Miniprotein binders against q56419. Designs and how they scored, part 10

Target 1, 326 residues: q56419
Amino acid sequence: MEGRTLEEVQEEVFKRHGVLVPKKELEDLAKALEEAGLLLTEKVEARLKEEEEKLKRERPMRLAGLSYPEGEREARAFLEAFRASYPGEGEEARVLLMPHLEPSRVPEVYGAALAALEKTPPPERIYLVGVAHRPLKEKAAALPVPFQTPFGPALPDLPALQALDALLPFELFNTPLAFREEHSLELPLFFLKGRFPEARVLPLLVARRSPELGEALKVVLRDFPGLLVLAVDLSHVGPRFGDTPLTRTLAEEARRRDLGFLERLAEGEPEAALAFLGANPTRIDGVEVVASLLPLLRERKGKVLAHRLDLEAPTLSAVGAGTLVL

## First folded at step 11 (miniprotein)

Design k5
Fold by ESMFold2, fold request of step 12:
Structure k5 (fold): chain B 326 residues (1-326), chain A 104 residues (1-104)
Amino acid sequence: as target 1 above (326 residues)
Amino acid sequence: SMEEKIRELAEKLAKLAQELAELAAQGEDPEELEKKMEEFIRVFLELYELDREKDNPEADYWLQMTIELVWEFLDAFREGNVEDAVELLMYIAEAAEMLAEALD
């Protein structure tokens, strides 16, 4: 490795990516760590152990009062406001792709999902497939416990989860701590539970593509029919994600990649959708879920209801979100 | 090769993340803690700026997670959440180790 100094590498990062990590901030962080005291890491480890034990019983709301209201009355009004943000009509979904980005940033995209759910017969269960934002011990995981929501607990479908676990070459019920802060399940679940209060859920995370997950789910869905939800975001562009600052050109490319991906999925051609992305230059995070679930997406035609590439002005970055019904 | 360079940086980043958590927990020399933090960020920025061919999906996954976790670590600091920052160092160490393993 080249022995560049912090100043040398920071200069190159600034030139190429337009970001700076100020040395003052590093000094302040080191000081804050020092001031926190001698047992800081042990306190963190104890907290994580305690939270892991709680997660074996239930998954509490983490984003109530932050991303959505805590009280049921306010939460129901919030959900209806989001539906109103999308003036169009939905279509019945057997498979729904919806975002997990902060709802206030893409209200019409969540509204489109609600419009689709209005047209969808209430399912007995929902296969909710999100994206792991923490390391998993396996390629995929589930947490077979109630997830709390303002609309009451979303109960796990234990027989379906156990059937799925039995078909996989790894233990499905792994890594409970990865669910602790996982917004890719919590944010979509708010909308799903609000619309389908009686549905049970299979809360699933994908870290890395797992063809065996898709094959197993194909079998489980025959005996345990339900709604399949891909809770994924699309392009991730800009310095937050290792890119240059967002420009008009980069934004146009991200939109093109997002829409091309969604349209190919809408034609029932998930392999073509993945091939269209190539090396995934705009970092669509839905690819690992789609790649895992190919058997469930082939030949299922549908429609893109909404899309937005949402700008994060402070970070000069953007994240794409979409709603697709199949 | 570029992959070997990334592997070596990932191994170093993982070690530095672990050492920062240990130094903070044990109340080590303040000057040594600051030096480790600067080296941690220097190594991260070297890893962050590398332009590699995206031909290993597993490595691409772990690299992206590592990048996002480091930014989240810095965000936690800005919010005054030092305990969250230490937790994130643990995740960074794991993700960077997995990145190095994916390139082996």
Scores: ipSAE 0.739, ipTM 0.885, lowest interface PAE 1.2, mean pLDDT 90
Fold by OpenDDE base, look of step 11:
Structure k5 (fold): chain B 326 residues (1-326), chain A 104 residues (1-104)
Amino acid sequence: as target 1 above (326 residues)
Amino acid sequence: SMEEKIRELAEKLAKLAQELAELAAQGEDPEELEKKMEEFIRVFLELYELDREKDNPEADYWLQMTIELVWEFLDAFREGNVEDAVELLMYIAEAAEMLAEALD
């Protein structure tokens, strides 16, 4: 790239990946950064510190009015519409695998999750295990504070969280800022809180596989029974994730891997599901979560309720989403 | 080796991300900021275009994280969300450093 103009690089990227990185946008950002800049890093650091202090008390909504309605009445109508998008019936869940992708992209997959929740007795607590899209200091983390939703705050189960922390070889309550913008918890929680308003929540993030987490949770679940929710997406393919533009072949491979993964989980064979993926060439999002929770997934049989590979047209990329009940 | 090349690019990307975050704070010369941004994007694109070796799951994890964070940065940038963009630069720096460490 030495000696090429940014425009030439953009053209090459477009030719290779079908995506344009707009030079003008970079120029506009540079100008915006300049105009905002005199106090920006200090402001950002101060803001981050302030936000971290706030996260000691509560986790506010970040996607209200964007991904879901802020108002309770509108939020209930949203839930009903999503449920209506799935024509099938659900099954009782002890473990629910559901997506955390933007809901509007895969409405029927969330609808399938809601269908399963309709057949599920209200749990005392929900173990909500998401995927970290920010760096964590440890392999996993928890945020032991109320999470705001349109249906009121989702309150943490502090006794269960403390019991879990006591069994882990690392500090569970780490990297609070990673939770601030984490959609893998916020989006599923909207649906879960809407269905089970009285359930306590254990909001957990997994960055890298932690066998210790699964073993600890297995112990904790004996004393603190609840619904386990894996909030994970499936394949991530295309230019946004480092591939060439989506082709029929790439899409077929993504679907094959997604379904093969989910089917093996449905058979109660999580190790076989992981082995089936191998090096995970289509970048199934939930691999580290499943690998962490093996003790809780073994020998549990269930059913795949929904799957979709959704195209993001502007980037010619696609993300897989699925709903599985165990 | 490809691993060495990825490591070198990750180290450069981390440094550039941090420098951009710092320059954004100081209100420095728009021309310098633009130059650093161009360099950042060039390094990213070079890293992005490399074939991924999947022999190191830890490195693959941090590479994926770095790529996703850069896309989020570009999105925030396009939206004019400067504060989020600077925050994302800090995360890019961290993820890229972890990528480099995973390849040591």
Scores: ipSAE 0.504, ipTM 0.817, lowest interface PAE 1.4, mean pLDDT 88
Fold by ESMFold2, fold request of step 12:
Structure k5 (fold): chain B 326 residues (1-326), chain A 104 residues (1-104)
Amino acid sequence: as target 1 above (326 residues)
Amino acid sequence: SMEEKIRELAEKLAKLAQELAELAAQGEDPEELEKKMEEFIRVFLELYELDREKDNPEADYWLQMTIELVWEFLDAFREGNVEDAVELLMYIAEAAEMLAEALD
């Protein structure tokens, strides 16, 4: 198949995955780039440099009015509605696994997280660990600035962040632009800040598994105790992610992998949870975070409160989300 | 063999993404831009179609990021967000380069 023309490879991709990128569209793409002008890339680079400098001082809301309400009154009502979507009671969490998928797609899963937070004493700080959706310069990163929310700014815990940076073999504050549009921090933070308005935050991203991060966090948590939040999604299946169109069989496999992973985590067996996934055939999002944080997850038993595999008919794809307390 | 094929496609994709961003900055040859775009997409589809790397979690991480970034790039153009598309070419080049390095 290597060395095929565009038309040949497009035919094979369409047959196997149901995906097309028509030649007319490519012509339109090239035309749009030409029409935007000779200095387009310089303009983009200048804008990104300016935005990076601003991110060294604060991280503004990017999803207000899109994923959650911008106004404080509406935002509080939004939280109440999400809590009501989960009719059960939570349990106290020292570690909380919660999603970062669009909240309206999995309301009861976020509701379960809120139920757990109701049972959790207000922490002094929250270690919020998301998944980088842009390349990081290192295996992990943090952004030590206020993150704006409808409930006011979530202030960074600078002493804890500095202690963490000092223990790592790489610069922790390494990729500010990766935080600019990072929903895996912004969406969970909305819920966390709404319930713990006085907690400071360590906003962390994992790109690739880092045993060093887990070892360092174990040390930092002793001196700076707080709530550890793994803000991760589960299976990603379907053509958007490289699969054939979603079938009942693929959806059933995704659910089985999601629940088996969560169940083993709930038994305090994170290595077994990773082993259960093997080569991670359904692309569970949280594996790099769990693999980084093994020392913090071992022998912590808990409970799975909620799970949903949410289907996307237009893309013939699905994403799993869950809530786990440890 | 599969690992070597993925590495070669990733290296080529990274180079093409960089060249597309450079040509957009210069704007001097629309026919060359169109040909580079076609080759970029051809290489992406070759990579998208391949079986995943089963025993290399780092490579698998970068492969999935590269695939998602290319879809975002195409979505940005379909929505008329040309500046976002150029920004995404920069991320695609980096992710594909990291994929190739993970398979070296």
Scores: ipSAE 0.743, ipTM 0.886, lowest interface PAE 1.1, mean pLDDT 90
Fold by OpenDDE base, fold request of step 12:
Structure k5 (fold): chain B 326 residues (1-326), chain A 104 residues (1-104)
Amino acid sequence: as target 1 above (326 residues)
Amino acid sequence: SMEEKIRELAEKLAKLAQELAELAAQGEDPEELEKKMEEFIRVFLELYELDREKDNPEADYWLQMTIELVWEFLDAFREGNVEDAVELLMYIAEAAEMLAEALD
């Protein structure tokens, strides 16, 4: 950047990535900071502290009225509509891989998950493993509190969570604030709670692969059987993720990697699925989750029910989503 | 090296993110705030233009996290969510620090 104007840098970024950071946004940012007043950081810190204290009791909905309806009646209609968007039938799941992307972007993929859940006997508990989109202090974390949903609170399985914590070499109950805004748990949980209202939940986040987590969960699942849900997205390509704008070639590569990953998982070969991705150039979201859960995925055969690569037009970016039953 | 350049930019980005978060608390001169914001965006754009490190999965993880958080930060401002934006600056600082650490 030495000697380049902001406009020159923006032009170069645009040429490379097809994205401009609008000068107006910078100006608006500066103005917004000016208008927000004198104690913004202190306010934020105080808010975070307050929110952390609240998270000791419950995790409130963040996306109600945005991504899904807040009201139970409307939420049920929402579930039915999503189920209807998938024309196929599901299969019984012992392990369910489903998306956590904005539901409206990939309705049929969520519909496929619902179809699978229809064929699944109600579990006593659901191990819901999401992806951390905020920094965690450890490779994985759990929040042992009720998660609010339009269908009532999803209650934690405290005995199973405690058993898991006892087997891990790190404190499982870390980084509670990472759960506050984490959609990778909230969105799947909406569908899961709607289908299995009586199931307890183990809300887990993975930041980095933890083989210890998979081994620990294998032991815990023996004593505390339940449905394992991998709430993961697939490829993340385009400018929003550091690539050039979506092209046919890039989309084909993303789809190839997504499907190749899912197919190998469906064959019960999770190590082969990871090896197939190599350096993961299309940034499959669920890679760290799968890498953590290898002991639970080995030799489990299943079926890919749905896949979509969804374009976010404003950013010329795309996200892959899939539903896999094992 | 490319790794060293990424590390330097990450360290600088982390520092700027922290400084912006702090300045937002002090009600500083709008001109100084704008200047810092411009510098932050410039550093980000320079980092954003670089090729990703393929041989260091940890660094790649934190780089991706940093990029995504910066976009979320920009989105928060577009939406007028200033408090969320400041919160995101704190996460950007953390992610960028972890990126720098992964390259040490």
Scores: ipSAE 0.548, ipTM 0.834, lowest interface PAE 1.2, mean pLDDT 88

Design k5
Fold by ESMFold2, fold request of step 12:
Parts: sequence; C-alpha cells; structure tokens
Structure k5 (fold): chain B 326 residues (1-326), chain A 104 residues (1-104)
Amino acid sequence: as target 1 above (326 residues)
Amino acid sequence: SMEEKIRELAEKLAKLAQELAELAAQGEDPEELEKKMEEFIRVFLELYELDREKDNPEADYWLQMTIELVWEFLDAFREGNVEDAVELLMYIAEAAEMLAEALD
C-alpha cells in the first residue's frame, strides 16, 4: 500500500526535526544514476571484489592527506602538535579509551591519549577495538593483514588473532570489505603506531554486543598480553542522528551522559556505566564495545583525562569524545 | 504497534534499496528509477520520524545504522560520488533487512 505521499511525510519530518530532502535533489540523484549507465552496479560490484582480494593482503591508508599527513616527517610533526594540544600529563594505561572522531575536531582529546601512551610501557601488541560502520556478517570481525600508516605498516599479531578465532562461536575473519573505509581503526591506529612503532596489532570491529568476544579476549590476553584500546566516540545528538535540533538542554544532557558513563567506567563498574545510560538516549557510540568487553573492564580503576562535546553547526548536531585510562 | 510499523517499513526499505540497485544495473526504465528513488526516500523519512525502539537493543542497533547509512548515501550523491552511493544501497538493504528480522 502507498500510505502517506512523499510531500506529506517531508512536511511532518521538517516540522519535527528540521530536515528536508527536496524533490529537486531526488531528481538530480536519479539523473546521476541514469547518466552513469547500465553497467554502473556491475562495475561497483567488480571493483568491490577486487578490493576485497587486495584486503586479504593489506589494508591501505584511506585518510592520508585528508585527516592526517601522508608523509612520515609531516606525520611526526602532526603527532607533536596534537600532544601539545593537551598540556597535562598522562597516566599509564592497561586499557585506553580514545575517540575515532575526526582528529582536528577534538585535538586535546587525542592529545590526552598521546599523553597516556607516553606513560605506558611499549606493548608487544595492541588490541584495537573499533566500531563497525558497515554491516558485519557476525557480531564482530578482524582483518589479519598489515594496515598501512605513514610510519610504516602496522603488522598483525597472527598467533593472537588465530587464538581468538579458535575461541569464538563464529568465524572471526568474516567481512573484509567492512575494513576498507573503517575510520574507527585507521584514525586511532595513526596515533598508536606513531607512539609504538614495533607493536603488532589486532584490528577488531564490534557491530553488536558479543559477550563471547569479551570472554575469548580475556583468555587470549593471558597468553598474549598487550594494550587494549577501545576506539569509540560518545554521545551523538541532533538531526543527523534522528534527533531534534541541538539545544543547550540537549547538549548539557549529552555531556552529563558522556561524563557519567566515563566516570563509572573509571570506577571499574562497566555494568553500572551501561545501566546509567538506560536506553542510551544520547546514542553513545561505545555501548556495544563496552558491553562486549565487560570481563576486561570490571574492577579496573582509572581516570578520565579529557572530554569534549564537539558541535557540528551546519547539521545542528554534536558528537562527544573522551580519553579514559584504566 | 510501533514495532510492527517499524518492521513493515524496514522490509519495504530493504526491498526498495535492492530494486534501485537492480534498476541501475538493468536500465529497465529511467522514469521508474526516479519513482523508486522518491518512494525509497518517502519510506526512509517515515522510518526516520518514528520513535527509537527502546527495549530491543538489536533492533535499535540496526535502526541507527540504517538511518546513518541513508544519510551517508545522500551525502555521497551531493559530493558526486555515484559509485559510493551504489555501494551504500547494498549496505542499506542489508541493514534494513536485519532490522526487520530483529523485530519478527
């Protein structure tokens, strides 16, 4: 059945959320698809299969020249500038929570992560846990290949990855294409590789909470000790995320939720941190990762080093970012 | 119920995303492409305006991903990245299908 017309729905959405998709734009979109021709989808599918095969060998930089410099010397200067954005001292971390938001939007939050890494003995490996922005075939995934950075390739810890895969009730190496554009791994990795050039990496993505992942990681970490990094953002509020336009009240609530979440994590109480969020009304990004990793977060106390709720004025939206050491 | 309404819209959105990708591949009718695009956006906006599912974390996860993927799809066209937009239709179809399944 048809239901409401496009015009009727657009009117209601505009009234409630301030969002409009003009008909002219839809006409332009359809025209662009038509002009690209009959082979467009076949070309896209063929390209994706080629990229999937390449991803079985390595994961190239996608954000060099966009989010960070491509050249090694410039990349080192970039790291130094970010560290300088946070004038405080760090704390040693066994677990580090850091953002994956565009670095230029929250420079002192990344700077705080760098300060923590300065106090942290170089690990043999880093368990880098990001958030999947594409569907995964399972609740979590890994890609066991070198990730390119301006500081050289971040090599995978294949024995640890294989041990993890063996403990899970699903194939861990299940969705290579989901890693192709995944900034929640690439952006934190730039900072981590710059500070720990010899550490191997377990590049992991969480889509949906997986208690099995946390239990398996607890076992693997005993045999393969290393640094655990939760590469997550915090509140997502405003029309971009299905919300009302940002107001002072909504921004204050987002900050309260972010800090309350981080502070409870810092007390070693990850279940309480999740309960504090309830239905997660400000859409904190990290909940699925924290819910997966409960066994690794319980009773581990630490400190919140930095937080920012960063305004996206053009979209009347905001995203929170924080740095937590445990 | 709200849950049943979300499920029905998600099923329809998934089908429309698949059909848009197929129409582009087959070139069946340029006017049909435009009609499908308008219906796809109409269904998305109906889904977007509904309240978030509060007591089903899996459905909430897929709903949020679907919303974000559709905005990303529109951004890709606005930036002239037509190939990215087609790829995103494939992901939208998958996410919306998973949303509908989470509500069965």
Scores: ipSAE 0.730, ipTM 0.882, lowest interface PAE 1.1, mean pLDDT 89
Fold by OpenDDE base, fold request of step 12:
Structure k5 (fold): chain B 326 residues (1-326), chain A 104 residues (1-104)
Amino acid sequence: as target 1 above (326 residues)
Amino acid sequence: SMEEKIRELAEKLAKLAQELAELAAQGEDPEELEKKMEEFIRVFLELYELDREKDNPEADYWLQMTIELVWEFLDAFREGNVEDAVELLMYIAEAAEMLAEALD
């Protein structure tokens, strides 16, 4: 790339990947940064510090009015509409794998999750395990504060969280700022809180596979029984994720990987599911979560309720989403 | 090697991300900011276009994280969310540093 103009590089990237970072956007960024003026970094640092202090008390909604309605009445109607988008019946879940993708992209997949929840007795607590889309200081983290939802706050199960922390070789309560914008918890929690308003929650994030987490959770679940929810997406393919534009072949491979992964999980063979993915060429999002939770997934048989590979047309990319009950 | 090239690009990207975040604080000449942004994008695109060797899971993780964060940065920027964009630059710097470390 040395010696080429930015425009030439952009053109080449466009030709190769079907995506362009427009010069105008760079100019707009430069202008926006200029207009934001002096001390933007200091302002951001101050904001982050303030937000971190707030996160000691609660995790506010970030996607209310964007991904889901802020008002409770509208939020309930939203739940019903999503449930209606899945024509099937659910099954009782002890473990639920569900997406965290933007709900409007895969409504029937969330609908399938809701269908499963309808057949699930209200749990005392929900172990909600999401994917970290920000760097964590440790392999996994938890945020032991109320999460705001349109249905009221999802309250943490502090005793269970403390029990979990005590069994881990690292501090569980790390990197609180990673939870601030983390949609992998917020989006599924909307649906979970809407169905189980009285359930306590253990909001967990996994960055890297932690066998210790699965072993610890297995112990904690004996004394603190609850619903385990894996809030994970599946394949991530296309330019947004470093691939060429979506082709039929790439989409077929993504679907094959997604379904092969889910089916092996449904058979109670999580190690086989991971082995099936190998180097994970289609970048299934949930691999680190599944790898962490092996002790909890073994020998549990279930059913795949829904799957979709959803195209993001502007980036010619696609994300897989699925709902699995165990 | 490809691994060495990724490491070098990651180190450069981390540095540029940090510099961009700092420049945003100092109110420097728009021309200098534009130049740094161009350099940042150039380094990113070079990193982005490299074939990924999947023999180092840790490096793969941080590479993916870096790419995703850069896309989020671009999205935030397109939306005019300057504060979010600067925040994301800090995360990009961190992820790129971790990528470089995973390849040492």
Scores: ipSAE 0.547, ipTM 0.833, lowest interface PAE 1.2, mean pLDDT 88

